# Designs tried in a protein design chat: VHH binders against UV-B-induced protein At3g17800, chloroplastic. Part 14

Target 1, 346 residues: UV-B-induced protein At3g17800, chloroplastic, of Arabidopsis thaliana (Mouse-ear cress) (q9lvj0)
Amino acid sequence: ASSASNDASSGSSPKPIAPLQLQSPAGQFLSQILVSHPHLVPAAVEQQLEQLQTDRDSQGQNKDSASVPGTDIVLYRRIAELKENERRRTLEEILYALVVQKFMEANVSLVPSVSPSSDPSGRVDTWPTKVEKLERLHSPEMYEMIHNHLALILGSRMGDLNSVAQISKLRVGQVYAASVMYGYFLKRVDQRFQLEKTMKILPGGSDESKTSVEQAEGTATYQAAVSSHPEVGAFAGGVSAKGFGSEIKPSRLRSYVMSFDAETLQRYATIRSREAVGIIEKHTEALFGKPEIVITPEGTVDSSKDEQIKISFGGMKRLVLEAVTFGSFLWDVESHVDARYHFVLN

## First folded at step 4 (VHH)

Design s27 (from a1 with Y100H D101R H106E T107E F108Y; framework vhh_7d4b_2)
Fold by ESMFold2-Fast, scan of step 4:
Structure s27 (fold): chain B 346 residues (1-346), chain A 121 residues (1-121)
Amino acid sequence: as target 1 above (346 residues)
Amino acid sequence: QVQLVESGGGVVQPGRSLRLSCAASGFTFSEYGMGWYRQAPGKQRELVASISYSGGTTNYADSVKGRFTISRDNSKNTMYLQMNSLKPEDTAVYYCATVHRSPWLEEYDYWGQGTQVTVSS
């Protein structure tokens, strides 16, 4: 069987505004609203969340009733499991629709897919590489960390964004997913920082250049956010060379994170809901395709059959900034949804 | 509830064949890569064979390559290991397990309880 799936809608539908196609009834409804009246998506989501809460409350009452002798408990449990899976998928798609709507409000188009172009260059980066809007969406403190993240990934190539690399599609997807998780982490930290800054209770204040100890802690924070993806280190460059280049700047958020104990850092580095984790995975798979993954006897992913793609460093910068912004928006919308429909948290 | 249930183990003479099955429930089987592991007494658990979510790609340990064939039937939520030309060295408890569903995110593997395969004359 072909590993390539042509997910491009060649039928009667307009071109998708996001890589992941929503499949649930609520998701399809929200997709239609995103195309026709995106400003109404938050209101539509509120209605869908109320329906989900009503259904969950109804199931809770029925579970209590099922405990009465004479009820088929086994059948009820099987139906309950199916309904819970359906609710999880619906919540994932609600989160996705809200993230897409936030990109639309920011006037930023999501990359629809990472696939070879039909032009003679064969490059995948046919999307606009303008990043100014993406760069301006973050607090100054958060952007300092984003800049350092980009410097770690691109190294000296930050000075030559027109250079083209031929690189593993799987590795680019791993960098993208790691960057989504990093953006989620950074937004969570930044929200706490901004609150403490406003209340004038910041633990030490750090607007000054710091020592190698602070630089080491900044590296540890980045590694904590992406520690599950060792292949990312090879792509990031400079890590094995025992340096991050002259591009690394002092960071107020890095100094702030250094004030965290290990438990707090671990908690902040963790994606709170299983639905948010699911969306990161599904979005990345929709964007890069689902690879045929096998493991070696050594327990590593077999990359020998990995697809190579041609992408400019400007295209890579665009993908990374989008990924970080996606994670940032995901934290916001997850918090918004949790206030209305309480998630089962990790 | 996630469950992986192995079957088809037993005692066989050298040179004969066995077919192991792994029945999966409680998760979307077709989205997961799968693997067969084995552990002999006093030895570490080792990967024998792995298969991608679609069945389009497989990988084998050198010790079993050419003798074992891994396959899956996504419509039945079942994975198989066809073991031919069995050797005494193949004697072990065989476990089925998920391989990470996604290459993008860290995920814990689900494991079966194991089935004993004994190859002796």
Scores: ipSAE 0.384, ipTM 0.711, lowest interface PAE 2.1, mean pLDDT 80

Design s28 (from a1 with V99E D101R H106Q; framework vhh_7d4b_2)
Fold by ESMFold2-Fast, scan of step 4:
Structure s28 (fold): chain B 346 residues (1-346), chain A 121 residues (1-121)
Amino acid sequence: as target 1 above (346 residues)
Amino acid sequence: QVQLVESGGGVVQPGRSLRLSCAASGFTFSEYGMGWYRQAPGKQRELVASISYSGGTTNYADSVKGRFTISRDNSKNTMYLQMNSLKPEDTAVYYCATEYRSPWLQTFDYWGQGTQVTVSS
């Protein structure tokens, strides 16, 4: 064995582990640990969070004292603003590194970019479209909702995943981002559902949600709920939600969600931290690029220079399942970080 | 703390010009699409002009096309509205606002407190 390799992950053609490249010193450090020693990422994160807390406490002491010379107050305030922005960026990148680590633990590769291929087809979906790993990462109750979400986006094309569509890149990116938010929402709801199920305090009991009257009412209400909540309904846009009534099936988690009042549902659908919102935006931008848009006098998006992409419905299913899983992982890691650093919550 | 501060309003005669400024602080200005809105007494607030995060794309209400120009300077965290050939119908309180942080997600909207523009002799 004269040419044995010590590291099977190293090679002549290095590939990115995620679409977003981390730029902060902490982010770059965590990126290196993700490649070399991914099992050490949690410990490295704890060290970085302690450093951020120390820096925040030190800045608090400096603001609390009148130790700043009067002539340089403007410069001091500018430096304080820059340091606060650097801390927010570092927290965003810590969240991202933890999400990437969860994908690595699940043995799922993130799509590196959505861009036209160099071949004559010009198709964007050159990534593997096999999705069984992504489908199995969720509770059975959560996956029932994910299936309904896919049915809203793909409709009858659920049975024809090899068909290729030419579709707005902006709309695919919006569906991706909305699906991340939906996954975050679903994981939060599922976590509460599983806790109440274990404690035997579920409203109506988990086995009693399948009355014929309740099922009939649930299908129409699900479509209305998707349309009424911007964070949940945005994934369908104005087009994908039409013509799919028969594809939406009753589910245990859906019945549970329908028991929520509007205030509780809105609270659960809201991303808790600004850093988590920032990561959804930056991750989606890294995948799709950032388009130029403006708002029309009617309050709608002017997409007149929208790029069209060629993608299979299998490729679209893969993107949506990745996005939902990303959101699910984001809820988990945000909760983990908040317990240690305490975010300023929305 | 997020702040949007409008300036440059005033009383001006018909046919003259005003330049409004909107100074932003407490957020990353260059990430946001921005807009100018106005509200005349007894009327609903309307969008006057909008500008993309980079300044590469702009849009205008039909009533102001050819007379108003929206622009931004991301290095100064400031947005401008150059108002030419002012008419009495342009009399309103003018507000600057964020339109979006990202084309991908709906984010929190920020609004200024407004600046009064009065076009009369």
Scores: ipSAE 0.338, ipTM 0.629, lowest interface PAE 2.2, mean pLDDT 79

Design s29 (from a1, 13 letters changed; framework vhh_3k1k_2)
Fold by ESMFold2-Fast, scan of step 4:
Structure s29 (fold): chain B 346 residues (1-346), chain A 121 residues (1-121)
Amino acid sequence: as target 1 above (346 residues)
Amino acid sequence: QVQLVESGGALVQPGGSLRLSCAASGFTFSEYGMRWYRQAPGKEREWVAGISYSGGTTSYEDSVKGRFTISRDDARNTVYLQMNSLKPEDTAVYYCATVYDSPWLHTFDYWGQGTQVTVSS
């Protein structure tokens, strides 16, 4: 399905398969395989990971040699740092290629860019607005949480998806990135939930019996949990008093998450690898473009030059669902790669 | 898991010096910016100093400029805060934090447990 605002330029040439262009030797190789033989990407990744392992093993030997008296330890340390940076970039692009391949398997086209359309409306949402494929990719329990996430972001606009708003491009990009992180978190939780459900060891029954009072208490408790763990705040789609009044439905995964102790919730809410964080950043930047903002070491952002975009709430819903799905796939591929080439922080 | 461990806090006389250290583990230290914050009794936590992931940029709160110096040693996964010409007003618990400098992501700050600095009056 195509958006009525579909960009004519996009229709005249083959659509890019993904917004981020891979630049490392391994990334360029995997990009070629994605175009020509996407079903071979997992095998190609396995080959690349084996090569990374061999390189890492040989680097360990060189570090040992550098410890010998009379060697230039500073030079060896600098070479090791350069190789570590190259490894990180290669792992990032391997993760990205695997995520892109999962979208291809799902027959879902990634939005190639968020930029003003060439049509008179100036709208950015030229991508298909029908989201049924994205909605069906998740477990019923996970989708209950995704629906609540959408309700927190869109509020009453869930009922008027054709309405157009002029919104900060930076803000939309931040919501996209936060939604990727939320999808990663949700998939991690859902994987554990589905395992415990299959083993018949879930703590308690369904959320179907919740009253309006229990729903209100559940919402308040969830907001308190988010407030207690700032790392989870971005995943909630905002923590303002105004957002508290949004219509959040009871969900099985929410009840499950609320059963977590503080330590478990913090662990699950954290993106495990620096490489996964890097891909979220690079993908979002490729999609939205480098922002014309000033970032200080204090984390201050000067938004006075913030670009405004025209987007429908249907287009926004499409972006959020794609972002959540991207995060879901990122959890899957990170776990897959880590099992073969241990690179996660712990 | 990301872990930050501060050390170096002590009781000192006005005009004295201290070097605070923050040992980081559980992430690729050289890829992240580092920050120092402090919290005095009854006050909100305030930013003190920051250093970029490359070490090429440093920044300081106005009241500590010229007296404090932030630095990093990526080989030791450690960030330092050299504090000179200490004043009673510098009395606080000092916290190390790692910050991912990104316009797209809300800052996920990892905080240490803090180290107490007391400047006698």
Scores: ipSAE 0.271, ipTM 0.605, lowest interface PAE 2.2, mean pLDDT 78

Design s3 (framework vhh_7d4b_2)
Fold by ESMFold2-Fast, scan of step 4:
Structure s3 (fold): chain B 346 residues (1-346), chain A 122 residues (1-122)
Amino acid sequence: as target 1 above (346 residues)
Amino acid sequence: QVQLVESGGGVVQPGRSLRLSCAASGFTFSEYGMGWYRQAPGKQRELVASISYSGGTTNYADSVKGRFTISRDNSKNTMYLQMNSLKPEDTAVYYCATVYRGPWLEPHFDYWGQGTQVTVSS
């Protein structure tokens, strides 16, 4: 009865490789290539970008023909709006296909949807068990920031990943979207950090100082002082980034970003293209569904009819790690596409 | 071009009704949560009613609850505000606006109509 019931629940429908279904002609083509020959996706993207460039160049010529007497200006403007929307959707779906391909290359399956399982528990987190793959995809410096981000979200539950919470589906989706944006920011910062590290121009590096000699001469006094005040001896490089909570760890990238001026920090924290913003929104919507929400007179979201979901803290960790990784891949693919098609304005 | 065009405003006596319409074009109307704002002379603009993308959820300011009803017809790209039992305090310019594209990122208020005048007086 148990075996027959389990066998009977098995579906024959192919599982989608990503939660968002691509609808543009280019997106549908790239989706087919992702399934059949994922290693060819970069080449297929180059072809689609060449087509977009050709279309953009031909629109430059058609701008001149728009001056022809007898052309309905209202019809011309409507056609231009449709072509702009078509271009934006095509770019969004090219970015998405490249992100999905990066996950496939990393051998990480994207969560297909966040919905209640058929299991007696009713839990949503029936996703792949191997979260360790996601943890190893980042630089050590970037992962220090990711760990602190997880600690901020999960708190003491970092040590109790099997515990289940009942939480607003909308709130989980918002945490997911925020984590995608954070991953984009972290990858951008990490890329700059790694470049400066490779060029040996990082602040601190190997600074020759007499402090090592002074430390050697006063070792007994220094050790006694450190024993009495553990805070004083916490880090040899003079980096004093300590979390007062047990889950928050010192971070090299945190110290690095704290050295940024406000303008630089704002620039790095901003998603550069509206297409990338669109993909974050559409991907999150595909995962969590489109909620029935409204804005209150105070400008806050009214989620009174929002669905509650049962999720383990391990499941939440999996979602956050995927989201951060999605954001990091999004920065990479956006930069790749912009170098070829030039669609980013800032 | 994105356009939100309000209609249905006018002058009415207290206790009467008006129905405002907002015709949307140039964007995918069915993907946006929508709202009605109003601004009375010497006051800041306030949100009086909002509606979700499908029309399944609505919210109202306390001052209009039970008197105003917001609705939408996605097939016609149109939103409505049925205003019953109008009071002199309801006198304002009424604006149609998008209130969010989706809940996942920061709310944006990037599309606004030009407004329609509603005056409640004898």
Scores: ipSAE 0.374, ipTM 0.730, lowest interface PAE 2.0, mean pLDDT 79

Design s30 (from s1, 13 letters changed; framework vhh_3k1k_2)
Fold by ESMFold2-Fast, scan of step 4:
Structure s30 (fold): chain B 346 residues (1-346), chain A 121 residues (1-121)
Amino acid sequence: as target 1 above (346 residues)
Amino acid sequence: QVQLVESGGALVQPGGSLRLSCAASGFTFSEYGMRWYRQAPGKEREWVAGISYSGGTTSYEDSVKGRFTISRDDARNTVYLQMNSLKPEDTAVYYCATVYRSPWLETFDYWGQGTQVTVSS
């Protein structure tokens, strides 16, 4: 949970650099460095990972005590659980700090919160909606997929970014989280594509001259197969890409992914670490606020008490681009950390 | 490792009452919603009741509304199902399952091994 400092007389604190407040000792240390010397964060992370490795090595030497029958086995199990939770929390916050540092290097400010301000219009998108920096951070091949993802979410509203809609806050958050996962997937695919392109072993040619309803339908089907939110294309009152073939661009990465076998596709569609999944969830919750949900008799989520928010389609585009970029950076930092401190099991 | 252990199943006469318990370990219990399911011989598994991570919302299958009450005790990492006015058709193996508190991401459920409830004269 985040600090609740609301001193009225000292409430001139700068706007947070990220929505999630880090709470572990390592996280608090890295937060200080992010503010003062963000370029030193990678070096500070290496130091923290060395400490985690030392702690892990020390704890491994006494692991057999849990298998010895005795009156303190329950206590040992509880201590082991707490240490595992502390390790997981620390890794999550290391990953988060590295993602935030990447945004700072790119000169992109993360949206601090999605909530109604005291603004007379009641709109949530009081943050800047400039997207040029976010758009140029990706390879051309990856951006083709990102553009198609935006077209599926916004539909015809791609041409009407100043219009304001009243939309389910929970649904916007779900689209954000799904877009983070999609960005993670796209970055993983793009890295493989760029490698094969350089090695001149790319399996198929791209058909860059075609735009059609067939491409729109195939793209929507593919995103549903990869995304945890198959209704992303129907977001904003049922808007979808069906019949909007002109808004869907030719995609080299889509053609590449379609050449994957089932095992490869399954592997790439999976977020590798529990820590990465935890960060996606915690970041999204920090950004949108903690909703209350109930599973219905039909097995669906009951969002009947969900808050409605007023947001422009330009604001929606900004959120989706940020989410995809967050996922892209998450893949990079997870790979970086795992190479130094092996923690990825899936 | 995640473990869910159900207990409290018994043979009860029609109109009787029974309380089931599900003890959880291996995860942060307060971050998860909890559900009860049942499965009678020759039938598909049926959802019975659910409770949110906060305990602020509960939901029930229509046939058990007013008779069953789901509750949780986060200090004991336990979820309960209080069953009143039991009927022969309530005879089943009862399972508890998690639903991760994430409203943002799809999650997989952890399941217990079940506890047998028999309602017969």
Scores: ipSAE 0.246, ipTM 0.579, lowest interface PAE 2.2, mean pLDDT 78

Design s31 (from s3, 13 letters changed; framework vhh_3k1k_2)
Fold by ESMFold2-Fast, scan of step 4:
Structure s31 (fold): chain B 346 residues (1-346), chain A 122 residues (1-122)
Amino acid sequence: as target 1 above (346 residues)
Amino acid sequence: QVQLVESGGALVQPGGSLRLSCAASGFTFSEYGMRWYRQAPGKEREWVAGISYSGGTTSYEDSVKGRFTISRDDARNTVYLQMNSLKPEDTAVYYCATVYRGPWLEPHFDYWGQGTQVTVSS
């Protein structure tokens, strides 16, 4: 009965299109274009990247002035640091705007915030939980891995999406961030897989390569992010070796990952740029709010201020699918921007 | 770019006190929680204390509770560790640390400085 809530007076306040508010001049400009003409965002980004390149080149010339005897080298270095931080912030917000634009192209609304509702239920999942569009955005090979990731997080609750649980907000946010990283990794692997499949050069494309699937490890950063949060496993009804195996399906992409040498796997498991890492952190913080807690080196919360939220398993599935998709889009836009304004390697 | 510089380490008698300081730069200090660690020769690095981004929540390893106090001064981008009733077993290099990626990503990815030596000996 949610269809009856349209009225003319509610239309005076626009809904946020994304949880993170962009604050740089370029970010604010791109936010306005996202609302009015989202199809023009790529062209606007090209203009902003050209300006960043001009500013970076100009800074290089000014840095050379530090070689002049009698100038305050400390002052010039402080100014250079400030400008570098400004350019990094601008670049982060350009990446974010491009990711948001890709969600708009896909006709998927980002969850604006995870906070307790004023509803009698007190639940946080007041967003639409329709996931069909998110499920269709990925290659069949990539979706096999996404299904297994969902099975890992939700366990037996994959069949009971209407049930509500009370869980640590921090732990849900960490699962969200880990899922963004996983989506980035999966898209990177899938892009290479699809290219090699098209060129007919896939290593171990025979059915025999599937027999070693069980021996493949997940990526170190992905496993560390998920395994550090036992609350999510408990929330999902636990993940035991005995019950877990029947929910994990064979995956072509997983078999492909097993063909990687250790160096390649480590490289693919790593987020390439500081800016991309920054966006994952800032987006997750904007979505879940900043936690008022102390986190130990073991990843455990040692504070009575750990906030609990009420969320359905359907709401959790929606968040995880969004996170994986966000990560996949982040890989795409990072690659696109790096080709225009080289920043990934240094 | 993230830089943490510890200071205040010294040789003190058992039962003495020290205040360690950690000056932070290269990030927005007020947005991040801070931690203190220590490492004695031949032993693994041990977590000592932590403070939330606002300073509203603090936490301590059991062996230092009641003796050590962590605090922060955001105007000076500095975190402090006040150490009282020092014992020989508190002898270690003390490091301050922050999770540059914040609380949402890998919790073991810390940035820290070169440390400051604390020696408790008669």
Scores: ipSAE 0.431, ipTM 0.649, lowest interface PAE 1.5, mean pLDDT 80

Design s32 (from s7, 13 letters changed; framework vhh_3k1k_2)
Fold by ESMFold2-Fast, scan of step 4:
Structure s32 (fold): chain B 346 residues (1-346), chain A 121 residues (1-121)
Amino acid sequence: as target 1 above (346 residues)
Amino acid sequence: QVQLVESGGALVQPGGSLRLSCAASGFTFSEYGMRWYRQAPGKEREWVAGISYSGGTTSYEDSVKGRFTISRDDARNTVYLQMNSLKPEDTAVYYCAAGFRTWLKSHYDYWGQGTQVTVSS
């Protein structure tokens, strides 16, 4: 929406409405609709999904009829593989367009890129760091978990948002990607919590008068789960916050999550579709670039010479809140699309 | 089809120099990090050098630091290994490999067939 008019009128090059440029025919079409008529995006998505369903049904029938010898079988399989890749790319870009539309409806501009500015300070966070809109998009219960997530990342810096730090770009990108996945998880849990709360069937975990011991146990288990995630565990602020414990506050949603059996928790903690995983990857790459690393023979990355960026803790908070919100929206749009096209594998 | 073809291997005297090339086809070369490995007779395959997809980051095995330089030319889909001050211990078949890591995962590697480097009188 803001991609051309304001910056063009001031003589500046306009920035796109989202960091990832969509390249499929459907994606390019949806990108045009996002700019010109964003209210028509849901209808346009319905049409694209109907076309994908028709194509899938036709391909399924033709596959069952395929009976050719040798080389022709190889050609058929190659064509089927290419069509599957095209379907996946199209679904990824449909999901992305719907997430971008949700940000537009919320009146939140996505960060266009994380790169050094031409400003004398060299800071990357030249975008507005006002976070009030992002904070208000979530249920109170979900925001309690988001606050604890921020405390794990920023630690004592939660009170020092104007201070600037020089930090690994690789680590910031990893924290961003991890925060997207965390937002997806939190929204899934919160959706179930809100449903059970409305139906008045919540377990005892909804009781705010729970003992401090129960809250401490839930916090410890939750911290273990969060710290086991590679991207979050690598961040210096996360290590420091784990040492405190005092920045981590009691949370209704955390108590609820701790009532889950291991199988349910594992299922909720997993991104359900390959397309959603693909979008998290592509979105993060569009923001930060590809990870500037060398893969070592141990299968690990050599980050000893990774790029350092100058960013305020307010800028870090803005990135984390956007990432969590992106993941939250991704859960919503994945569920919406799956109801219409059925592509999610449980 | 994906192919990596190494070339430039030769017989060279100790103290000499040699430049190896690895030509890539069948994938988007500019998106992949590139690595050089070597395997001497009777030894395990050893990592030698690596370069990131952009060329901005390079890394080397300790035994070749200061003597070998890895570089890439994305316009030619080629990675190079410039070898200086060659020693008999550098005698090996040299392989190139292509791979990449995303923000959430590592991807599969592609390998070449190798090029023989012999350092002797």
Scores: ipSAE 0.347, ipTM 0.610, lowest interface PAE 1.6, mean pLDDT 80

Design s33 (from a1, 15 letters changed; framework vhh_8cml_1)
Fold by ESMFold2-Fast, scan of step 4:
Structure s33 (fold): chain B 346 residues (1-346), chain A 121 residues (1-121)
Amino acid sequence: as target 1 above (346 residues)
Amino acid sequence: EVQLVESGGGLVQPGGSLRLSCAASGFTFSEYGMGWFRQAPGQEREFVALISYSGGTTDYSDSAKGRFTISRDNAKNTVYLQMNSLKPEDTGVYFCATVYDSPWLHTFDYWGQGTQVTVSS
């Protein structure tokens, strides 16, 4: 028999195209278009951005009205705050719809949820674990960095992908979110690298005698990024910075990253918009569910109710590659939207 | 323009106390978590403490627990770090940063220029 055939439900619900359900009017409209006519999503987004621009222009005019003597300034400020919250939510859902559209264009299905299946094994990874499509979406230079990231997370278990671990669902979700941020960082760097490569203005060129210095700089750079994402190190069993550094393979993109000063690297490692950060958080929570962490009256964390999940290392690799790809797409769509509706402040 | 300005650093004897302040402008302070980090000479920047947007939740590095207290005043757009029982190992430049606080991730979006803390006899 099969676990799917044993479903007692009189009808099968269609698989959702993404874990996060969009709730704003624009988001609901874009969700409908993603299902019915996904090729029209870019045009629908342009329409929604025009509406946001009209609303922003109207808010500017209302701010002038609030300055008129006898006007209730407090009321107008509260209305402006509500409209700003609506704008932020709408932008988040526009970014999300565009990311989902990019996955559809790549012919990659997003994992709809990470939850125990009705499967007798109790495993969460009932999705396909083949990753070739996800691996091929990135430049060769970017993929070498992604491979090093996978090595940090999985360690020696990269050779044992069929083995199952029972681990904290919260920890897996934190690794997923950190991997989204890493993918955003890598795509930002790769985009600049590819542009300079095409223009033939890459700094320095190759020099084998500089390998040791370049490796030391790349290791320090990656350690700084990992320090900003402690979930990655925690999942890997606390791999030391020195140990991890020796596992990183040199690549053209790595050498390029090492040309950055600390300030430039920190700027590139930072998510530029609050809307993008909000989407990473909301997507991860929709995928993994709200964590069941309770703070005791003594101020300690009660982890006894933290859900443990059964997942293969192949399933973990699939989640991490999806997360990195999500971050990569998020950089692309954030840049696309910002070029049309300027909202990035940093 | 988002701006974070740290103050309150200085020279102090071992066992002494300092109160650091970080004045924020250019964003809605009450919607952001805030964190403190430090950079010792020749070392990487390390986490010290964080506080949620409401002040209801705080977290500390192992070295700071029991000695340092993070707090905030949303009416004054200021976050504080009260440092007690200071040790020579606490010497460094202390930085304030904005953080998006969630169970899934912490991002540090804006950074101040830092304030020097020196613990020496």
Scores: ipSAE 0.268, ipTM 0.590, lowest interface PAE 2.0, mean pLDDT 77

